# Ledger of designs, part 3: VH-VL binders against q9p7v3

Target 1, 220 residues: q9p7v3
Amino acid sequence: MNKSIFIQLQDQIDKEHSIREKLTAEVDLLDEKLRVLQLLLANCEQNLENQEEILEALEIIKSKTRGLAELASNFPYYKYNGVWDRSIQKVVYLYLLASWTGRLDKSLRPTYSLLSLSEVGQILQVPVFPEESTFHLSIEQYLHAVLSLCSELARQSVNSVISGNYHIPFEALNTIQKVHSSFQVLSLKNDSLRRHFDGLKYDLKRSEDVVYDLRIHKLV
Below, E stands for the ipSAE of ESMFold2; O stands for the ipSAE of OpenDDE; V2 stands for 0.75 times the mean of E and O plus 0.25 times the DockQ between their complexes.

## First folded at step 1 (VH-VL)

Design F1 (framework fv_felzartamab)
Fold by ESMFold2-Fast, scan of step 1:
Structure F1 (fold): chain C 220 residues (1-220), chain A 118 residues (1-118), chain B 107 residues (1-107)
Amino acid sequence: as target 1 above (220 residues)
Amino acid sequence: QVQLVESGGGLVQPGGSLRLSCAASGFTFSSYAMNWVRQAPGKGLEWVSGISGSGGSTYYADSVKGRFTISRDNSKNTLYLQMNSLRAEDTAVYYCARLDYSGYFDYWGQGTLVTVSS
Amino acid sequence: DIELTQPPSVSVAPGQTARISCSGDKLGDKYVYWYQQKPGQAPVLVIYQDSKRPSGIPERFSGSNSGNTATLTISGTQAEDEADYYCQAWDSSTAVVFGGGTKLTVL
């Protein structure tokens, strides 16, 4: 009966749109820095030529992630988490990759090892397993990031053979095998995660094929 | 407790076929590349074929290309070698061997004898 | 493509040094592996990646690989070392190649 009800609904729509636009703007800034770091980590070679650039990119990404977390904490987590979910998955993935390749502070973890969800949370200074309505790293984000790491390691294994680096294929295979075994213990109830996990079989196959192909032995 | 047990060897006529099996236990079978290596009576070792852990890549010695097919069933922890168009020169003890990531064979079966004779 | 050539036999007195060669074109650019085989038994790895010893293999076993020739060296050779020895390498065709084998006799 009263048009004011529809005017109130329009106000709510406008407010939610404004919040999504503010969050999207922060995500866009983060995504720009994620693209930079991804390019810097594109090769698993031991050359430390770009080490300072990688460390700078990691600090910027940490800062931008903290800024997004602070902004997001003003709004309901489960209503808006779709705006940053994929970007935060990529943050976790790139930190896992930087750690695995030995580009993070070596005192945290040895080269070729996997950071835990809790360790990523500590590095980024972001909660893990928190109360509702708090910005946090989810189990699903971490698991997606681990699977993305395996795909990247399989890809870089092919490239490392071409460039004469023979350790990367063996270390990648060991990591992918451990991830594959660990995932089989989990009861996955998320369709997106189950589909992503189904792809791990191809990464394992690629990594095994590279190791068996033996172009990675002491040949020149 | 790694074990590799070959079976399927025997006497076969030239031009015949034979299928060898290797039953694996004590390790994650799908994580290792597997190989067949043969040894003719009183002669040296000859690599025959290899297969990646997933089964996605297969490799053959020139002497057996087009005649032998390596395969594996990871659900049964079993490696196979299908041998067709057999020749007298294929007479040998056939070993199943596991490939270590450092490029050597770390575990071998006892071998199964294949004799190709009229 | 690559062929590995070993002497068919080597004889050594107990306590003396035995040297078994394995020759191939540019073999020094490849990793070489050495296996010991006693009658009626499957081969046993004694040296991997040119010069490394697996756990359980005595210190008297050593290896080298340079130019066209890899060498397995057994210092202070013992009667129990009497066996056939095979070298192995990976060729450019992604295939395994074994040498013809060397019968080591300890007199």
Scores: ipSAE 0.006, ipTM 0.454, lowest interface PAE 11.2, mean pLDDT 85

Design F10 (framework fv_felzartamab)
Fold by ESMFold2-Fast, scan of step 1:
Structure F10 (fold): chain C 220 residues (1-220), chain A 119 residues (1-119), chain B 107 residues (1-107)
Amino acid sequence: as target 1 above (220 residues)
Amino acid sequence: QVQLVESGGGLVQPGGSLRLSCAASGFTFSDYYMNWVRQAPGKGLEWVSGISSSGSYTYYADSVKGRFTISRDNSKNTLYLQMNSLRAEDTAVYYCAREGYDSSYFDYWGQGTLVTVSS
Amino acid sequence: DIELTQPPSVSVAPGQTARISCSGDNIGSYYVYWYQQKPGQAPVLVIYDDSDRPSGIPERFSGSNSGNTATLTISGTQAEDEADYYCQSYDSSGYAVFGGGTKLTVL
């Protein structure tokens, strides 16, 4: 029963709210650039002229991710990571997509494969497995990003056939099949990740259907 | 060097069951659609069943639907055909065939295994 | 139409051109594949995607596919080409379909 205890508690609540507001503001700035890159990558198979804009967006996202990491390093990671978790999942996803499609650098060489979590960490210059409570890319963020990539590759397979690009569906199917096989050995304890993975079977079916139609019909 | 080796064929009574196996080597089995194609003595080729590279999608000829089950074990590089409720009309050489990676042709075939359904 | 129709037999003299037809409704909208089968042997792919040859198949083998008819053409036919030939495509439901086969006699 002490008024000063409640005043101290209110001060702590206000301080935590202020921290969340600062982190949210930084995340909002990152999200704006993520939306731009996502739109650029969604149409990349039809428009090579946007490569300069893609490279610029990738560099800005990398810079803003590091800025968020610097800000977040001043506060307990596990207390505030919910503020940026979804945005960092999208950062990883877009870098995976840029690498897969050949837009990660000026070489324009598609990898048609997955960057590992460690490779993404190296590119973004953020740690993967911290030994202290610091900003890092988590396994769960990476796995969500990989599943998002599979959904996008299945979508782009349909669109690439419509635009006359018949190579993309075969590479997408190969990637989705390997992801599906790899996930079979994982024990998924995160409910959202488990539900996201349950959706992978539909991406696999859609991708298989596109390739099957392409194989049996000249005009699909 | 691609190899497909069928086994499991033999003599079986009408209404009986038989399981065919196809051991694959020399390629990444999990990347390819696989098929079973049969040929009755002195007759033409008849497609029986197909399976996607992941095993998630299976296809069957109307003559075998509900009786035959195609499956695969990508960890063992093996394709299977479980044949139930066999009929005299199922008597044939059964070929394991790999579907092309970039198109739906059958580029490699096994030697075939003979299934004889008596009477 | 889901059925592919081939003539049961075609005869040609050595050095002449053999043509084997494969007829199906709107077959020109689907890829067609051709297989050669000699007695006691497994089929061998000789043409895929209407007109492409696998490595190791002689240049005298060619294919075409238009409208309702696909054709396998063997130029300068040799005695070793005597075999059964099967066309294969897919029906509108995506199921593989074989033609009835054509016995090529080189006489």
Scores: ipSAE 0.000, ipTM 0.405, lowest interface PAE 18.5, mean pLDDT 84

Design F11 (framework fv_felzartamab; at its last look DockQ between E and O 0.02; V2 from the best seeds 0.00; counts 0 for: pae E 22.1 > 2, off the site)
Fold by ESMFold2, look of step 2:
Structure F11 (fold): chain C 220 residues (1-220), chain A 120 residues (1-120), chain B 107 residues (1-107)
Amino acid sequence: as target 1 above (220 residues)
Amino acid sequence: QVQLVESGGGLVQPGGSLRLSCAASGFTFSDYYMNWVRQAPGKGLEWVSGISSSGSYTYYADSVKGRFTISRDNSKNTLYLQMNSLRAEDTAVYYCARGYEWLGDAFDIWGQGTLVTVSS
Amino acid sequence: DIELTQPPSVSVAPGQTARISCSGDNIGSYYVYWYQQKPGQAPVLVIYDDSDRPSGIPERFSGSNSGNTATLTISGTQAEDEADYYCQSYDSSGYAVFGGGTKLTVL
């Protein structure tokens, strides 16, 4: 009888737990910085004086993301990618938001457009299309980030009217409309991504309503 | 330019203590994981200890656990190694090495090392 | 908990190709790094992530890693390449592990 089989299984379980703990610790540190940047970007249109704080947070998040990428590349990708998946989606999302709002550099000029997956990978110095299953930004992470951007743009559209910035609602609607049209031609078989996309119609409706109200008041 | 400079090595008796320092310049120290790697005279390289960029996580080779303590002061751009209960086997050149942006990366920048000799 | 095994020495004539092996159980699933160390000097990174060269490393240095063996290859070996070479990877806990080193002699 070969009892060493069960000892080997327990040893593997212990090793995998150790690896997950180290990866989770790094992800938790990254998440702390993501929360800071998310707060800074939540009211960007109202407080442009926080630009240097935003740039500092972006650089810290880049450093932590690369650190996680290097650590994760020492282990089988398929076993552990769930540890960082949502946090990396948020990294991508916040870089998209920073670019859209003009906070990615010192120019303070909003792009009102999306960084591509390739551009995000270049900025973060992380691969996007590896030939092997190594750490990378995935298409699905990027698509989730784009959808999260649309939700935030719809939310900021409402707040921008209160703050007297009537340009933001029109740019937000334009972006959300383009995303909606682009996703309609995709063949989405991922259940999580499909469910996320199905919610986009509510963001679109909210953004449309803000623009409609602005048009009505201008005619009056 | 980018450099690491170790100091604090010397001759010490078994059971004694030393504190090594590594001064960093030319890069944002607080963004990088840092390591100590040692090399006994005529022998190969041995990783000793590593520390996360914030200093919150520390890692030690089994041969030094409980005796050595790694730390950093990000306001002074300095890495430390407190070595207690020194043994003859700890005699080596101790290198400070930058772990790029995380513990599991290449050691891309090395200091010139500081010699620690443990003998009676 | 991977153990990295290197031959103690390798000898090549100038202009020949030197190959330095680094053996470990399933090492191809781990990234391997290579360092050059000349007498009295600190190590210098020459290959990272199995096969990539840092800026300033001559194109004659290349690396590969698959199965149970990683290999540092120096094409057109020059006298200045005479040094000790170490492979390095990480164990399952993420701690650094070095091979025992290989002395490259250029005769």
Scores: ipSAE 0.000, ipTM 0.406, lowest interface PAE 22.1, mean pLDDT 85
Fold by OpenDDE, look of step 2:
Structure F11 (fold): chain C 220 residues (1-220), chain A 120 residues (1-120), chain B 107 residues (1-107)
Amino acid sequence: as target 1 above (220 residues)
Amino acid sequence: QVQLVESGGGLVQPGGSLRLSCAASGFTFSDYYMNWVRQAPGKGLEWVSGISSSGSYTYYADSVKGRFTISRDNSKNTLYLQMNSLRAEDTAVYYCARGYEWLGDAFDIWGQGTLVTVSS
Amino acid sequence: DIELTQPPSVSVAPGQTARISCSGDNIGSYYVYWYQQKPGQAPVLVIYDDSDRPSGIPERFSGSNSGNTATLTISGTQAEDEADYYCQSYDSSGYAVFGGGTKLTVL
């Protein structure tokens, strides 16, 4: 047995590890910015006081995402996508939330509406539906992001009632209901998506309950 | 074009069971709360049961709780009412009714009803 | 549980104004709905959210709700308005509750 074979394998392992480290470093930077935006968007109520900060955070995240895309484009997508999948999912989620709450460009979609995957790709200037070897926003990432949005809308629906913003629960329910109906016609092949979709049922139930109570008490 | 059509009514003995169906058409069934309301002969309206759009929430009047089960199949645009342990006082025309504005707070669309008679 | 009380019957001459009351404790704190039912037919929603009219319902139908009484008002009553009318609201548990119904006769 030629020892050189194992040396070559070790070299490949080291190279792969180095690549993963580089990608992880970029993802970590992205994640820090995502946390900032998540805090800024924690309330569905339109707040002009933090609008500038939100826009700045969105631009930073866009820049970081594009930087990651450029770096990742040098490597096979399928080999390394595990490094950024969760973070990119969160990027998409936060952009969906920003748009839904009217904090993003309203010329694309009105407030309380859902951005499409294509629209998110356009906003971020990142490819969608390309060859699998090229960095892109995946359908799975988008679907997870949509489900995360619904969960957040359900959460903020309750909070909005506490704050006296009674229109939010109605809009949230409307969106969650539409998402639920849409997902029912999808042939989901991903187990993770199936599990999260089950969670959507709970979010829908919660939102229905909130809106119903508001109606009974003539608050909406 | 919006329509609800009840079926499954008939004569049944006390203690018996019956399953009602309501076929919906002309609207997105899965977007609306659905209800059953009954009316005894010569009497007023009585709310029986309700179900949320997804089917996650079910509601029952005290008079039928534990005996009736409401369900829905959104893929078939159909609402159901399983009635067990039927009593003479359950005799009524049973209407299916759509919740107003996809909520369960009002009833904007009604079927023509199906008669359930419980008698020995 | 909230009980909704309606008069058993109300009579009006054609062209006159009919008023049907629906009484309940603190009913003004909840939305009230009104339904019209003609013999052998299913009920029809004529008023929702106390005073709003569904599309297709004549403007002569109006509703109000305050305190312990909701009222359905039919101005310029016509022969075709002869029917049973039911008010509906909610109990403390959020379940739908109907009044006993009022038979409106147009003389």
Scores: ipSAE 0.177, ipTM 0.656, lowest interface PAE 2.0, mean pLDDT 91
Fold by ESMFold2-Fast, scan of step 1:
Structure F11 (fold): chain C 220 residues (1-220), chain A 120 residues (1-120), chain B 107 residues (1-107)
Amino acid sequence: as target 1 above (220 residues)
Amino acid sequence: QVQLVESGGGLVQPGGSLRLSCAASGFTFSDYYMNWVRQAPGKGLEWVSGISSSGSYTYYADSVKGRFTISRDNSKNTLYLQMNSLRAEDTAVYYCARGYEWLGDAFDIWGQGTLVTVSS
Amino acid sequence: DIELTQPPSVSVAPGQTARISCSGDNIGSYYVYWYQQKPGQAPVLVIYDDSDRPSGIPERFSGSNSGNTATLTISGTQAEDEADYYCQSYDSSGYAVFGGGTKLTVL
């Protein structure tokens, strides 16, 4: 008198769908705050007036990331990590961008450098090294975030020229070159990461072209 | 609300010229790569041209290089495509599309398109 | 240079799984994006970065990309999914390249 195997499979599908819906709802709330912070950082060199809003957004994102981590820890990490992987990459990316531009704290001092994976984990108060079912920041998420930072720095380099700020393109190029050199040393075993890394050559070219144009016109 | 609205399409004879416009609203236009993508009646999508966020770097498909010029006015949130030496094979609906992070990236926002018909 | 090949049409019954392929030399080393286009409408992005869904796109849409083939999968296909589907990637110079499109018919 057991249920048919297909009815049992449908029950399991429904349970997994319910879990994904709960995780997706939490991710959607995080994504709303990520969009807000991204807008605040979009023209960071042109408008420093929004620093208090940026600090508030960073704290909200930190809090929501920890809330997601708590919820996710109730379920198998490798089965459900696809639900939050991209959003956590964006959390790491925005913290890297805020640090690079000097918006991470009230000092307003740009670092023009990368926070390490361990430093990001410490700031967000989430584990870095994996345990069986524990939510953690992965090496792959960090590397994707670094590549996303390079793309954003290349984009902002062209905008900074329009505004008359010629310092940002040089710092951006320096960062992108260092990232490119570091990735060349790595043996990448992840196809998604290799594809994202392929995009870095265009960011490097874009950044180089901006700096080259500034030099030949004697603006720097 | 994020929106792109194309205009400037119409009927033109071979060898003629047209200028298309795309008005952007609801986002910081100057932060994004912008693109023109066309579709001939009953055919597939073809990328035509792209322009960097600043307007300093422009890119063209081989089929239009030397005939079309892409430009933008960030103060007016408007993208342009100047089309010269038009051919029958340029007949298509022309879409304005926003790029994600670089030239070959996903197009996440599209306009409704404007029809360009090149015939005698 | 890189050419993306899609089957011109795919037919499925309602509730069945539709699979649309996009073939290109070493395409798994590049990002792939998928668009849905209904008659008289602009394309809508349904998958980006091989497998990610934009907000508002139903969970039944999924993507994969490895080797020489990227695949758009629609599980439990519904009548409203009937549309043309296009894959997109980029060539070695970074220029966008589209597949020829696949007409999905839900019988």
Scores: ipSAE 0.000, ipTM 0.412, lowest interface PAE 19.1, mean pLDDT 84
ESMFold2 (binder alone), look of step 2: mean pLDDT 92; pTM 0.946

Design F12 (framework fv_felzartamab; at its last look DockQ between E and O 0.11; V2 from the best seeds 0.00; counts 0 for: pae E 19.1 > 2, off the site)
Fold by OpenDDE, look of step 2:
Structure F12 (fold): chain C 220 residues (1-220), chain A 120 residues (1-120), chain B 107 residues (1-107)
Amino acid sequence: as target 1 above (220 residues)
Amino acid sequence: QVQLVESGGGLVQPGGSLRLSCAASGFTFSDYYMNWVRQAPGKGLEWVSGISSSGSYTYYADSVKGRFTISRDNSKNTLYLQMNSLRAEDTAVYYCARDLSGWDYYFDYWGQGTLVTVSS
Amino acid sequence: DIELTQPPSVSVAPGQTARISCSGDNIGSYYVYWYQQKPGQAPVLVIYDDSDRPSGIPERFSGSNSGNTATLTISGTQAEDEADYYCQSYDSSGYAVFGGGTKLTVL
């Protein structure tokens, strides 16, 4: 037994490596599509000219996510989730953003509202809240995505003012405030989430500043 | 609660055909690979066939390849096994089993099985 | 491809430790799974990934896998543990492969 320990270890390493390569390949394809959608959604202002492109990108991402989910379902989630966590987080983020901006086809929520994890799962047709051994959208991924959304909303609030869309900052602030309040009641044990949450406080302040400036200048 | 219920077993003559069904409930059926595993009377377990979550990929043991067809209807939460050109050696209890890990290929939930008897 | 060999039967007295072996060439390089099957019932997963227990499986069940042998160990064997036990792994193509099964008798 002892003589084979290293061989066994190497075999396991090779096996896991092979699996990770397969998963990475799918994730890479997904990431490429995510970049496209991210560019399309870079402005909260609705642009009817690119709406079809957005919808197409969303569908492609859904398809790629489903493909990844199918592949990943063959493997223990906890062993390999590191391969797709960031990408899936981004998927969720972009869908949240698309929905918030009113660009998501057949959105389950009105414009300027936040999709739930369950709703995102339903849209993507990916499981949520399952056993950790199967592929799913995790709570952590969703929470990160929500925080990313808030950051993006804060950023785009400034841009919207430049564009003369003064309603966006108010909606953004409202969303960020709600998210902030909601997160305060969560028992966050994840250090990454805690750090990201700290960023939310900053985003909240930024958003408030934008709205206050608009009010002071009587633009709204 | 995960539940798998097989049906369609029975007595059939050699060369005959039979279609098994497995009704799934208690989980998102479309998210899991599904398999058929059989057990001849008084014998051990033998993997028969597997199908991917979407049904895009199917796998067969050499002993049944070309004769059996696995399929699924995710809208009905049902797994199927079409068995053609049945042989006496196909006599077994057929279990549907959920695949928790396709690569490591193990089964976390099993149905109670349905008996298929091939005899003249 | 991997072939799994189990002893046809193992007997233990109540309270004693039962060990069921599953032998295969370099089986330690593969994950091994164990199933319990009682008469007239479907198999039940008792060990996955060599040594992990599903929820609901008693702690007296444990598994190990090294070299050419995987072992299911039942400490403090009880009468209710009398059953057939099957080891399972996968071949180079990823298809499931079962051992021949071991009948555990509790004397």
Scores: ipSAE 0.000, ipTM 0.496, lowest interface PAE 14.5, mean pLDDT 90
Fold by ESMFold2, look of step 2:
Structure F12 (fold): chain C 220 residues (1-220), chain A 120 residues (1-120), chain B 107 residues (1-107)
Amino acid sequence: as target 1 above (220 residues)
Amino acid sequence: QVQLVESGGGLVQPGGSLRLSCAASGFTFSDYYMNWVRQAPGKGLEWVSGISSSGSYTYYADSVKGRFTISRDNSKNTLYLQMNSLRAEDTAVYYCARDLSGWDYYFDYWGQGTLVTVSS
Amino acid sequence: DIELTQPPSVSVAPGQTARISCSGDNIGSYYVYWYQQKPGQAPVLVIYDDSDRPSGIPERFSGSNSGNTATLTISGTQAEDEADYYCQSYDSSGYAVFGGGTKLTVL
């Protein structure tokens, strides 16, 4: 047996473990700020005073995402992308939510619409659809983020009725309906993405119920 | 105590070359994007070039693109600017500036600058 | 590209309020930063993100930014505030762009 070969294999295993630890440390720092932004955006319809905190959190998340992209670009993308996949999905989701709710910039004007994957990539200054070995935002990350947005919009739709903001339920329903119809034409071969999409029907029903209730009581 | 100290300036003829250095101390250099900003005598500030924390991404103003090369050595805590094909309009004090992200252009610390004079 | 226009000079008496403008097309949609530069010295950041002060910058420095104009305001101006002041924002490519500078004279 050639003992030198086994020593070389152990050295490679140690190097790969070290790379994963370095990437995970950066992702953990990003995740901490993602929790802060998620909390701020969950009540943003009811709290216009937190806009500076939201903008600060968006700036930090953008910076940390760019830093992760730089670090990750030193290594093969598909060997390590599992380390950041869920966290990047949440980055995309929170940027979609910030745009929809009018919190992405100082204007405070809701778009009530989806940023495209390309637009999210431009805002974050991170590549989309690149060659295989480079850090990028993936279509799968974006599609999961869109579905997560719909769940949050359904939740905020309910809360907006309590505050007397009756136009938000209609905009939320409109967005969720468009997502639902768009996903129906997709060939969802990813088992995880299919399961996530199957849950969209509950968000749609919840949003439909809010709008129906407004119409029955003749509030719109 | 964040400190940035530029060196390598001097007199050079048009078409010549210089290499500027910026020694960094008092912070974790490899966590920060770094920039060069210049100021012609009696004139205002002009951003020249930027580099990401690892050195993987470099950025240049149109006025210097193709002639200047920014680089860094994180093991020596040093930022560099290689300036080639120098022109009279490159005459300026060159500042090293720290920025966390490179996209916010938040220049919170500046060196004292090094003078580059391009004349015959 | 956004061109940032500052007045070449502003003069104020000690203890009075100085206001230095920075004009640019739709500048209120972008963050603005302000730098103080005393003769023979490097610039020092005095305002970031339109209106925030870095640690160590006196409360008499404040900033605002809306529409086409950002403004640096120095209340209770002191002799030590005499300097050049530069505003900074972004060009259409996202790179830093500076105003031409304003010489503040305290007389």
Scores: ipSAE 0.000, ipTM 0.416, lowest interface PAE 19.1, mean pLDDT 85
Fold by ESMFold2-Fast, scan of step 1:
Structure F12 (fold): chain C 220 residues (1-220), chain A 120 residues (1-120), chain B 107 residues (1-107)
Amino acid sequence: as target 1 above (220 residues)
Amino acid sequence: QVQLVESGGGLVQPGGSLRLSCAASGFTFSDYYMNWVRQAPGKGLEWVSGISSSGSYTYYADSVKGRFTISRDNSKNTLYLQMNSLRAEDTAVYYCARDLSGWDYYFDYWGQGTLVTVSS
Amino acid sequence: DIELTQPPSVSVAPGQTARISCSGDNIGSYYVYWYQQKPGQAPVLVIYDDSDRPSGIPERFSGSNSGNTATLTISGTQAEDEADYYCQSYDSSGYAVFGGGTKLTVL
């Protein structure tokens, strides 16, 4: 008798596995485009002619995110959100970066400023702060994306000086300082976010050092 | 409690074939990209192959392209590497390694490795 | 095609600062990762995304990456830090590329 109960549980496991496979296949399509865009943006100072490719990749990512949201809405959010959580964090991060650098066709913010969670949701046409457990952009995804942006800005500050762009380090430092101050007001209850936030102090130091070097060499 | 356990290594003649397996536990295997990284005795690390979460996208180092095939069975939490037309220079410890996603390029957890020796 | 160059060996006295370089053309435009490998063991990630530390890695480990050189820094080096260290980045296709490794000797 106990065996028949376990056979029924195996059937349920198999059905849930099938759902996870469908979600994973959709996420894989999104991840491939995220991979391409991240490589393009990582070397943006060397190839600014890639603007059309970047805009096309962003539009495809938006479309694939919407498709994932529609598929995921058929299943329990908290049971399956682990399948797309990291990919959606990356989507948010890349849109924050594209907006900050002024690469979006239609931006809700001026260049060198941070989009809010609600504004990212508006651009992607995905819910935020839902009343029920449906597919949505989470606070945790947004905060991780903001911290990832700060790390990227600190990295690009060093390389922008090498390429002769002395403006980027100042804008990056300003953004990182604002993010650092804002996080200190938050009561973080998620260990992953606390660990990620701990890395921000190194991004801040890196950005400060770049600006300090520019100032003492009178390149500004 | 992430664990990756490789198996299937051994001695094989040049031109022979071997299939490696990596059993994953302690995490949702189907959420991660998986990779094979090898290390020849006394030498450095060399990335061999990678596979997406669903198995739809596969990637290979030029040195193994056309000879090795990466695959996975998400229902069994197992990663595979089918190695054909083996050469002496394929002699190495083969590690199974986890990648957070296709847009990360680093490995946060590694298995203990399995030794493949190609010798006549 | 990016190629990463590390010194074959670095020696440091206990309590001193060890610095391991990883050189590559324009490596500062890519993320760099560092792995520690002790004899008979699998590699362990010690630094990711240039300077971030995984949970459980001592604060004495830090990283930097700019221009043509990435550096792993171990402050107050301990005997247990004796190991081989590998840097890793990726090429323009996103494929992982490893440095040749550096043997760190303490004392």
Scores: ipSAE 0.040, ipTM 0.656, lowest interface PAE 7.2, mean pLDDT 86
ESMFold2 (binder alone), look of step 2: mean pLDDT 92; pTM 0.935

